VH-VL binders against q9nrl2r1430to1533. Designs and how they scored, part 360

Target 1, 104 residues: q9nrl2r1430to1533
Amino acid sequence: GGVHELSAFEQLVVELVRHDDSWPFLKLVSKIQVPDYYDIIKKPIALNIIREKVNKCEYKLASEFIDDIELMFSNCFEYNPRNTSEAKAGTRLQAFFHIQAQKL
Short names: E, the ipSAE of ESMFold2; O, the ipSAE of OpenDDE; V2, 0.75 times the mean of E and O plus 0.25 times the DockQ between their complexes.

## First folded at step 23 (VH-VL)

Design ff9 (framework fv_nezutatug; at its last fold request DockQ between E and O 0.88; V2 from the best seeds 0.89)
Fold by ESMFold2, fold request of step 24:
Structure ff9 (fold): chain C 104 residues (1-104), chain A 121 residues (1-121), chain B 107 residues (1-107)
Amino acid sequence: as target 1 above (104 residues)
Amino acid sequence: QVQLQESGPGLVKPSQTLSLTCTVSGHSIDYGYTWHWIRQHPGKGLEWIGSIYYSGRTEYNPSLKSLVTISADTSKNQFSLKLSSVTAADTAVYYCARGPYTTDNYYMDVWGQGTTVTVSS
Amino acid sequence: DIQMTQSPSSVSASVGDRVTITCKASQSISSYVAWYQQKPGKAPEPLIYFASYLYSGVPSRFSGSGSGTDFTLTISSLQPEDFATYYCQQANSFPLTFGQGTKLEIK
């Protein structure tokens, strides 16, 4: 996509970052704090990386942007049991994203 | 631009194993999401068979659990259904579908075209 | 298992009519309902997710509402291309389950 789609991607990423439940997703998981994470999650991604890709115009299609955000949530639910604070935050932020995705 | 296409034999005999493959294009099956098999019996509604997550973990309909296996081949970007010991009751149109990997909202945003499987002597 | 019961099983209506299809869950599923349109010989197509949110490209004459156990799909001004069977789906928990369908016939 064009300039219109890139503006929508930036608006959505900013709303995700500002959401109260963004805290598990702002940066990549620390291997020091979570030693086994990268043994389980092979394609890590986070909001700071997605935002940088938006800023560099690396998304051609809305589907590519959506796929990175869904991968971010998929990684969260794959690694974290449902009753963890990370999974609960992911559930709420994903619900917010699914509603906001109507703008794309 | 993600597309799903079912393939496999249209006719199987009772007691045999039904084997279907969903080929995915425009997206890697190990790049997030949940991948589903659904079937539709003649003149009936839709029945969820099971799902495979991008990681390879599976969920099965309890009514089919002992008979069904879902697997993935990431090198071919395919996920497959095997249903053992089929009967005429397994005659249906079989669909593959994609939806988000989620905790509470498993809607399906992309569907394959469907493939008809008839179980008959 | 959460049973989804649709009503009516079929409806016949004229172009321009308002049509309402209902779906009842056997237990509360909050707003975790999706709706699909299926035309003869075709796969189901998504219409609505999260009870009330339209998929991209779905005409604005379609709307969804409800929470808990009672959900509706409404077509505000029926068009000839809306001839199809409509399914609700509870999306909340496994096993995922669908309503039995509502066949919409025009004229």
Scores: ipSAE 0.854, ipTM 0.931, lowest interface PAE 0.6, mean pLDDT 93
Fold by OpenDDE, fold request of step 24:
Structure ff9 (fold): chain C 104 residues (1-104), chain A 121 residues (1-121), chain B 107 residues (1-107)
Amino acid sequence: as target 1 above (104 residues)
Amino acid sequence: QVQLQESGPGLVKPSQTLSLTCTVSGHSIDYGYTWHWIRQHPGKGLEWIGSIYYSGRTEYNPSLKSLVTISADTSKNQFSLKLSSVTAADTAVYYCARGPYTTDNYYMDVWGQGTTVTVSS
Amino acid sequence: DIQMTQSPSSVSASVGDRVTITCKASQSISSYVAWYQQKPGKAPEPLIYFASYLYSGVPSRFSGSGSGTDFTLTISSLQPEDFATYYCQQANSFPLTFGQGTKLEIK
């Protein structure tokens, strides 16, 4: 394998994952831990899935990448009341993303 | 890229129901985000009417809530506005728009071109 | 409801001028303000979100500032295509509300 610089999408995913508020989003919600999650959220997604799509070059446009991340946040706010730790983390991470996304 | 287009009758009689549809292309309305209706009376500013989340949950302007219904049809990738018992005060350009689903930052990043609705007997 | 008081309602300026538009919120809304530009017969176009961040493609002569209750949109050097009506919006809570608009006209 060769060494190359990360693409803009790869870099942003790395930054999102490393963010202190990424913990609700790193992987899909556990059905065991949250039994009713998938009754409410019909299009689940997480940073590990988005990262995989980036690695496979599935995003042809920045808008496609942004849409998946916005879905991720939308799911968080749809399921979690605003006073929960998950929603608060999501709020901060989304703000960070909204700023960084304009660089894409 | 995502595009929004408003459609519906341009003329409505007083006391009737105004019905508009926003057709979205380039993005599924059930794939995150918040979808908004905004209007602008002739020569006036912008007024938020209501919103529908990608999940179908709605928010309404309290000043209009009793008269407004917003719904979504995912099979057609459309969301709609119904405003009952219209008067001349409801004459306006009506816009649909998209924005992020947030807890505290509901800006609108994509707008339709708008459709003019005149209320007249 | 959160009221957004925008000033001035209208302003006449010349190409090259520095133009400042102000928006005052009736209560603190942190930095959750958006700005839009609207030309006659057209839909509003997003300029700024989160009080100070420009959308991609927006010329750098546009800038936004402010936090809490006082917000400002500035055009450092007015260009012919900038003559339009501008609106601020509080994006913090429902019901969403807009300023009454500022019509920027050519002197």
Scores: ipSAE 0.927, ipTM 0.959, lowest interface PAE 0.4, mean pLDDT 96
ESMFold2, look of step 23: ipSAE 0.794; ipTM 0.921
ESMFold2 (binder alone), look of step 23: mean pLDDT 91; pTM 0.943
OpenDDE, look of step 23: ipSAE 0.894; ipTM 0.949
ESMFold2, fold request of step 24: ipSAE 0.793, 0.853; ipTM 0.917, 0.930
ESMFold2 (binder alone), fold request of step 24: mean pLDDT 91, 91, 91; pTM 0.940, 0.939, 0.939
OpenDDE, fold request of step 24: ipSAE 0.926, 0.927; ipTM 0.959, 0.959

Design k208 (framework fv_ficlatuzumab; at its last look DockQ between E and O 0.93; V2 from the best seeds 0.87)
Fold by OpenDDE, look of step 23:
Structure k208 (fold): chain C 104 residues (1-104), chain A 123 residues (1-123), chain B 107 residues (1-107)
Amino acid sequence: as target 1 above (104 residues)
Amino acid sequence: QVQLVQPGAEVKKPGTSVKLSCKASGYTFTSYWMHWVRQAPGQGLEWIGEINPRGGTTNYNQKFQGRATLTVDKSTSTAYMELSSLRSEDTAVYYCARGPEWYQKPGLYFDYWGQGTLLTVSS
Amino acid sequence: DIVMTQSPDSLAMSLGERVTLNCKASQSVKTYVSWYQQKPGQSPKLLIYAASNRATGVPDRFSGSGSATDFTLTISSVQAEDVADYHCQQYFSYPYTFGQGTKLEIK
């Protein structure tokens, strides 16, 4: 735990960001581009926010970190139909995350 | 100057396979999505699939039922589309087209197109 | 699959006239629509993306509008070099689909 766990979170976020399917998740959804997004999604989150939380040591447990990542994917699947590029990207990235998270 | 160069034509028999190439230049090949679109004679455009050359992620039009395979060679900045179990209905001009950067929605636009390869499938 | 239906199939206009091309989606595609120009014997060229954004280098006379199911490409004053097929495309969901195209000619 502690410092070692923090480093693991940092590394995992880096790997998620670098993934081909990270594009829907890099930053918060733009209200200009998607006007109705925040009417539907009440707890918006993105990888840049999660990275900041990691940097600020806001995650004391791996479960807290995992919860935020899962929320990010949940938001994607709630807003986007299954046959959209966002949902497809989310599905693959989540699978990747689940594999990597086992190392935590 | 962005360029996508494709061979002019291919002739194949039904049931065989073809691998079409698309050589990219004038930009960072691995930074942009690559798409494949075909156009049968006198018909509209049909999207085949997309690939992210950065990591190799692909999405396909299910119409092709796994017959289409998209790959890239980063060392030569070349995209490939292999189409198997060829049919006469596959006769068309096949285009490669550059999509947006990898961190954007892959279908946002196709801003540069190859000149296309005419594939003729006939017995 | 989402079907994109263009209208008319073809039209002939006089130089300088206003041209309106329509594209209807079988279901809402939000603003995820692009327009392409394809001149005879050439590859398609991007005109509009995200329903209303003009691509780089595209003349000001071209404009796009619409959302959900109804989209329009407008040429404010048609020129001789505008003779081409025009294709609309949705990228809301897989597979991306194109309209059947509209052929524009000059009288």
Scores: ipSAE 0.905, ipTM 0.955, lowest interface PAE 0.5, mean pLDDT 96
Fold by ESMFold2, look of step 23:
Structure k208 (fold): chain C 104 residues (1-104), chain A 123 residues (1-123), chain B 107 residues (1-107)
Amino acid sequence: as target 1 above (104 residues)
Amino acid sequence: QVQLVQPGAEVKKPGTSVKLSCKASGYTFTSYWMHWVRQAPGQGLEWIGEINPRGGTTNYNQKFQGRATLTVDKSTSTAYMELSSLRSEDTAVYYCARGPEWYQKPGLYFDYWGQGTLLTVSS
Amino acid sequence: DIVMTQSPDSLAMSLGERVTLNCKASQSVKTYVSWYQQKPGQSPKLLIYAASNRATGVPDRFSGSGSATDFTLTISSVQAEDVADYHCQQYFSYPYTFGQGTKLEIK
């Protein structure tokens, strides 16, 4: 879509990055710190990459943007058990995303 | 130098509440997780919870959920832990401890600890 | 909750001896284990994080190892100032839990 839709994507990404619970999602998981991550997660994605794609106008449909954000959360829940700090952060940030997406 | 300053002691009666303080200095208070840990006399360490001072996000040990409340005052670089409905088994030394920077896993390490506040709960 | 079980509960060592302290998790915690030293009357002090990384200012006679459920803290040559309780802690999942501690004394 239009200019207003791309502005909405930018606003959403900025709000996600500023949230306290963004810490597991800011950049790609380190292979050094988490050696088995990329054996399990086949389509890694992070907020810095999504933000770059918004800046470069790489999302042509709102569904493409939403799919990347939901993939980010899905990866978190696939790799991390529910009672980990990462999963708890992901749950709260995903809920925040859904609220913010309704506003825009 | 990084310092976490806590009052030495508190005495409370069962059924009351206490609000323990931890004043931080020597670093950017809002950039690091803060944790609370207690140690009953002659016992091991027990994690109570953590707070991100940036926006106030908390995670609690479910044992303390509903009784413990973690807050911060950014303007004074002070962390607080309030514990309600006190019982004699809450008698312990309560530590604040600095966690890693906010962008890391919050429990990665506790690198600076306060001296601890001895809370005594007795009739 | 993940239970962290330390062994032995206590031990007495001669100066210069090698000490191995054990910590076993009730389920896998990957490498998310830290070790703390607590000298009598003092707050805990960080020694090791992420199973094997030495914290700043910790002497190189302290080392950590292990993964999944079995972890060790090794002191290659015990010094008088090493008299303390030693605690392992997992931070893999909530709540974070500590082992019951190992008390180290000098003979």
Scores: ipSAE 0.790, ipTM 0.925, lowest interface PAE 0.9, mean pLDDT 94
ESMFold2 (binder alone), look of step 23: mean pLDDT 94; pTM 0.956

Design k209 (framework fv_ficlatuzumab; at its last read DockQ between E and O 0.96; V2 from the best seeds 0.90)
Fold by ESMFold2, last read:
Order: structure tokens, then sequence, then C-alpha cells
Structure k209 (fold): chain C 104 residues (1-104), chain A 123 residues (1-123), chain B 107 residues (1-107)
């Protein structure tokens, strides 16, 4: 896509990374530290991967970008029970994302 | 030389509130989670809640939700815990404890603890 | 709330003996368990996190193991300075909970 969309995706990713609740989503989950993660989550993704895809202009439509962000949250809720710190962070960051995405 | 300094004691009447302080030094205050834990005389440890001093995000033990309020003052590197509607059962030592870096799971470890404030609630 | 149950409640050991302290979770907490030492009149001190990782400055006679619901703290050769209460704690889900503690004494 266009330069304006790429700049908007970049700005949104920066805002997500700066949010307090970004901590579970900064990098892919370590298989060493969480051995069963990749047995359960088949399409892993994280903010550093999404940022790299923005930098490489790999998103042609805003919907593709939004789908990756929503996949990131969906993975969090699939792997983590509701009352874990990761799920609580995911809930708040997702709400923040929805507000920011309306400006997109 | 990480230090968490707390006042030694507080005495309060039932039905009042208290605001306990925890002054941090020797590290970058906003880079680490902060936790509050209490211990009634002769009893075990009870987690109250946590705060990320970076942006002020909090998570509470639901048993204290509505009574406990965690805040920070970044300019003085001080964490606060306010507890309202005090009862005699709130008599305990209250600790602040440093958690891991903000980008880690907040409960991963509590590596430095204050000396604790003894709160006594009696009529 | 996830209940952490420690056993025994207390024990007395001779110097140099191997000590095993147990902690059982009411549900799986994976490996999200830490252990704290609390000497009389002092605040807790971190010993182990992630079930088995020794914190900086903790003597190598302390080790932790376990996963899911069953966890142990082992002191390979008890020293006089190890007289303390020992607490396990889960940080898998809110609220974080501690076991009731095990008191270790030297006889």
Amino acid sequence: as target 1 above (104 residues)
Amino acid sequence: QVQLVQPGAEVKKPGTSVKLSCKASGYTFTSYWMHWVRQAPGQGLEWIGEINPRGGTTNYNQKFQGRATLTVDKSTSTAYMELSSLRSEDTAVYYCARGPEWYQKPGLYFDYWGQGTLLTVSS
Amino acid sequence: DIVMTQSPDSLAMSLGERVTLNCKASQSVKTYVSWYQQKPGQSPKLLIYGASNRATGVPDRFSGSGSATDFTLTISSVQAEDVADYHCQQYYSYPYTFGQGTKLEIK
C-alpha cells in the first residue's frame, strides 16, 4: 500500500509498543521458556514481527495489518487462561488498539 | 545498593484509611514492576497488588479491589498503597517489593523488599 | 484462588543433612513458582524463581524443582544460617498466592 497507510501502520505499532501492556507481545514466545506454546499456537506472531512486515511494506491492505494484530491477541487468549497476567494485559491492549484503529 | 525504604509503623483506628509509602533508590524506578505484600502477625504472606510505575497500570488481588489503591510519584521515585475502611484484621506488616523489568511477567520474582511498615488497627 | 499447600509445617534438622521442602498447587501452575526465605524479624529473600532458577547470590546448596502441581526446594547440606521460614509462591494467575510456610530449625 500507500505511503499514508504505511505511516499510519507504523504510528499504530509504535503506540502499541509504548503501552504498558505490550510486554507479552514484544517478541515471539520462547520455546525454551514455554515448551508447549508452539504445540498449541499454530500461527505465532508478535509486535516485532508485525513491525518488520510494516518496514518491508508487506501489508497491501489495512485489513491485512489489522488481521495480524487481532491474531496476536487471539493467540494470547487461546494460550493463556482468563486470569493470567498475559490475558489481562491482552484485554487492555486490545481495547486500546480498537480505539486507535478507528483513527486508521 | 537497590533500596526500598518504608516507615516503621503506623497506628490507625477502625473505619479510617492509611497511605503507606515506599521510597526507591539505586535503580531506574520506572523500569521495574512494584508489588505490595502483607503479613499478619504469625501468619503467611498475602499479595495485595502490583503497579507498573511506567504508565501506572495496576492489577489487584480481588479481595482488596475497591479498598486498596496503588499509585506512584515518578518525580520522587516513591510508590504508595492506600487502604481504606480499615479493620482490626488489617493489622499486619506491609511490604513493598520490586518485581522484574516491565517487559517481563510481573510476578516472575520479587528480588528486593522493603523492611516493612507495621500497621496496627485498633480502637 | 490457587491454593499452595506446603509440607511439612515445621522440621528440625542436624547440620549437614539434606532437606526437602514440598509445595503443592491446587491446579497446574506450570513452572511459575518462586521460593522465598524469611529469617526471624526480617523481610523475605528470593531464593528460586521459575521453579528451578537460583537467584543471584543464593548459595548453590539451594535448588528447586517441579512442574504443574508438585514443587520442591532442596537444601543439600543444611547450615546454621538456614534457620528460617520458607514460602513457595505461584505467579501463574491472579491473585498470586503463597503457601503457609515451612519452619526450618536446627536441633
Scores: ipSAE 0.847, ipTM 0.939, lowest interface PAE 0.7, mean pLDDT 94
Fold by OpenDDE, last read:
Structure k209 (fold): chain C 104 residues (1-104), chain A 123 residues (1-123), chain B 107 residues (1-107)
Amino acid sequence: as target 1 above (104 residues)
Amino acid sequence: QVQLVQPGAEVKKPGTSVKLSCKASGYTFTSYWMHWVRQAPGQGLEWIGEINPRGGTTNYNQKFQGRATLTVDKSTSTAYMELSSLRSEDTAVYYCARGPEWYQKPGLYFDYWGQGTLLTVSS
Amino acid sequence: DIVMTQSPDSLAMSLGERVTLNCKASQSVKTYVSWYQQKPGQSPKLLIYGASNRATGVPDRFSGSGSATDFTLTISSVQAEDVADYHCQQYYSYPYTFGQGTKLEIK
């Protein structure tokens, strides 16, 4: 990943965070609020974590960045039934991400 | 002081449409979810839908089968609910209610309510 | 849709008595339940959210408990001003649904 890609990752994370449907993904799920979450989800991740990884230049390939974003959505869909607000938000945000990711 | 102001009443004929307004004040309008809930006479509460005024994202109760449309006017801090193909069963008090902030679960709570608009649908 | 069933439909209590209102979900809604108080001719007022969190300004005599399918709103010592309809609501899944309500009166 060059400077251009790094900037693209940063910008994409910013756009994801600003999206209306980002609320389930802004930070890690609270173990207090969702006691069984980490019994089910073994690779938890959130946008703040991804942003930090971007800032630390931990993504050398676009595929690595995309994999983490997709993991974030996968976790959401694994834990939340389709008719929950989390899943609905995730569906729309993922669609948005896929469109934006084409620019990478 | 948070306030949600709604018109007192609307009278409509079956088959027509109505657009109800909810003017918000006392807080940052675009920072909180807005919900619509109705209550038929002597009945319980029924959730219609929610909107994020920030970006316009909406979720609806599919019971209304696309008859309900939620919109906002940021410039006037006003939320709108349009209901089409009105029927007698739509007679109810319609409330707008403020939800939590945009970064929280939309249905977490409804902490401020308008006084409601009585919609009467009759021939 | 998830059905919320409240019980009893109505009750009359004496001042100072402990009041227990029940709400049962047709399936697990975890702790995503809110309670509202609605006095005659008024809009609903938030009492409890997240099953057990008391909203700002709500008297200490109100408390909520429960998880999964069984939820309870308790008034430790009922007061005259507590006469109202009480509504439970789930926000676990769309559409959000309310119970049919419980009417509380004072003898």
Scores: ipSAE 0.914, ipTM 0.958, lowest interface PAE 0.5, mean pLDDT 96
ESMFold2, look of step 23: ipSAE 0.825; ipTM 0.933
ESMFold2 (binder alone), look of step 23: mean pLDDT 94; pTM 0.956
OpenDDE, look of step 23: ipSAE 0.908; ipTM 0.955
ESMFold2, fold request of step 24: ipSAE 0.842, 0.834, 0.846; ipTM 0.935, 0.935, 0.938
ESMFold2 (binder alone), fold request of step 24: mean pLDDT 94, 94, 94; pTM 0.957, 0.957, 0.956
OpenDDE, fold request of step 24: ipSAE 0.912, 0.912, 0.911; ipTM 0.957, 0.957, 0.956
ESMFold2, last read: ipSAE 0.839, 0.843; ipTM 0.936, 0.937
ESMFold2 (binder alone), last read: mean pLDDT 94, 94, 94; pTM 0.957, 0.956, 0.957
OpenDDE, last read: ipSAE 0.911, 0.912; ipTM 0.956, 0.957

Design k210 (framework fv_ficlatuzumab; at its last read DockQ between E and O 0.94; V2 from the best seeds 0.90)
Fold by OpenDDE, last read:
Structure k210 (fold): chain C 104 residues (1-104), chain A 123 residues (1-123), chain B 107 residues (1-107)
Amino acid sequence: as target 1 above (104 residues)
Amino acid sequence: QVQLVQPGAEVKKPGTSVKLSCKASGYTFTSYWMHWVRQAPGQGLEWIGEINPRGGTTNYNQKFQGRATLTVDKSTSTAYMELSSLRSEDTAVYYCARGPEWYQKPGLYFDYWGQGTLLTVSS
Amino acid sequence: DIVMTQSPDSLAMSLGERVTLNCKASQSVKTYVSWYQQKPGQSPKLLIYAASNRATGVPDRFSGSGSATDFTLTISSVQAEDVADYHCQQYYSYPYTFGQGTKLEIK
């Protein structure tokens, strides 16, 4: 990816963070608050980690960036039943992401 | 000092609609979730829904089957709950209650409550 | 929907006694439980959140414990001002649901 794509990744992360439904994804899940989380989720990730990777230019392809975002949502849906606030937030945020990702 | 101010009472006929207000002060209105909870006479509490005043995101108790609509007016720091197709069973005290900050789990707690609005639905 | 069942429905205690209020969830809600105190003619007041965290300004005599399906609110030494209805609530899944409440009186 070029400078244009890098900027697009940065902007998209900013938009995701600002979204009302970003609260489950802003940072990694606390092991203290959710003791069994890391027994289930083997590849934890969050928006702050993704932002850091963007800033460090670790994404060479848009597909790599998208994969991490999708992993973040996948983790949420794997751990949280559909009727939880986390899952509901994830569903809406993912839909938003898919729309914005078309602009990449 | 956080305050949530609600009108004292509303009287409505069955089949009509009501829009209850909750004016917030003493904090940044758009930074905290807002919840609505009702309590029928002599009964327990029932959660209606939540709204993030920042972007307007809402979640509802499906029991109300789309009869409840939560909105906010940022310019006046006021939350609204509209309930349509009123029935006698809707008679209750309706509370607005502040939730946690927008970046936290919406239902974590309700730390400040309005004094409630008594809604009476009768023919 | 997750059903929260409180017990007992009511109880009368003497001043200074230890009070134990129970709340049982129909399924696991992990630690996503809050407790509220509601005095007659007043709005509910937050006591405990996340099962065991005491809210700001809440006296030390109040404590919460439990996980999964069984939760407890304890008053180590009940005072006259503790006369109220107590409500437990789960926020694990939508819709958030409350127990039917427990009425605490002083003999």
Scores: ipSAE 0.915, ipTM 0.958, lowest interface PAE 0.5, mean pLDDT 96
Fold by ESMFold2, last read:
Structure k210 (fold): chain C 104 residues (1-104), chain A 123 residues (1-123), chain B 107 residues (1-107)
Amino acid sequence: as target 1 above (104 residues)
Amino acid sequence: QVQLVQPGAEVKKPGTSVKLSCKASGYTFTSYWMHWVRQAPGQGLEWIGEINPRGGTTNYNQKFQGRATLTVDKSTSTAYMELSSLRSEDTAVYYCARGPEWYQKPGLYFDYWGQGTLLTVSS
Amino acid sequence: DIVMTQSPDSLAMSLGERVTLNCKASQSVKTYVSWYQQKPGQSPKLLIYAASNRATGVPDRFSGSGSATDFTLTISSVQAEDVADYHCQQYYSYPYTFGQGTKLEIK
């Protein structure tokens, strides 16, 4: 919504991108590299897209921003079994997100 | 010219610990995953774990969880693998191997390998 | 753990022959397989990643294929310097696992 919320969303996205475990979430999954991804995941999203939406003031409520971040993690866990590097990274980054999101 | 330099040999008694080193040069150390792999004499390769030198995130083969500790020293571009409670079955060549850039799946490839350290655990 | 089973265990080939090495995963690993060459007394060297991508500097006589559970490494015309152990490895899930290897010799 306002200036303070936009700044908080931007700060949180910056912290997520800086985290080591952001690597699976930086950009959309490549259809070329992972051909079946979009057969399974129908609402793809990634940190670069979320950051663009923050920059364009597309989030009017904190809940909308949080929903996109949680969708990103939900997609990860839906596509990737628990023992994969992506799922391990997602678990740790999601825990970090929950700690940081208390500031929203 | 990417290079990973490891000491040639270590000899240890059972029940002790060892800290093996891997000195990296010729690339930006913090931009690439680092892996550790061992090979017992006459046997296959066994993955131990990986570390992201950027922030220190690690993932371990559960077989070694609690015994192996991966660390880095960014100032010297050196990766370390510490193995505790050594047993004779730990006798093997231990390799460090460079993975892909940190923003890729860490196991995608191991494109440069050290020459390995022969660890002998014997009473 | 995902078991990677290689076949044959060993083979001896004449120079110039076509060689096919097989690797079977105990469950689907999609295309997340790499192949390594290990010459006697040396560290492994990357040949193929993502099932079919040749690593930089690897001669084009080496090629990889496969998906899910069945993977192959092909050497189109074997040369003397190809004497080595060949390992497949999955990196789909933890722990990453290697096959037991195939030993290639020249007659």
Scores: ipSAE 0.856, ipTM 0.940, lowest interface PAE 0.7, mean pLDDT 94
ESMFold2, look of step 23: ipSAE 0.836; ipTM 0.936
ESMFold2 (binder alone), look of step 23: mean pLDDT 94; pTM 0.957
OpenDDE, look of step 23: ipSAE 0.906; ipTM 0.954
ESMFold2, fold request of step 24: ipSAE 0.848, 0.846, 0.852; ipTM 0.939, 0.938, 0.939
ESMFold2 (binder alone), fold request of step 24: mean pLDDT 94, 94, 94; pTM 0.957, 0.957, 0.956
OpenDDE, fold request of step 24: ipSAE 0.914, 0.914, 0.913; ipTM 0.957, 0.958, 0.957
ESMFold2, last read: ipSAE 0.850, 0.846; ipTM 0.939, 0.937
ESMFold2 (binder alone), last read: mean pLDDT 94, 94, 94; pTM 0.959, 0.959, 0.959
OpenDDE, last read: ipSAE 0.912, 0.913; ipTM 0.957, 0.957

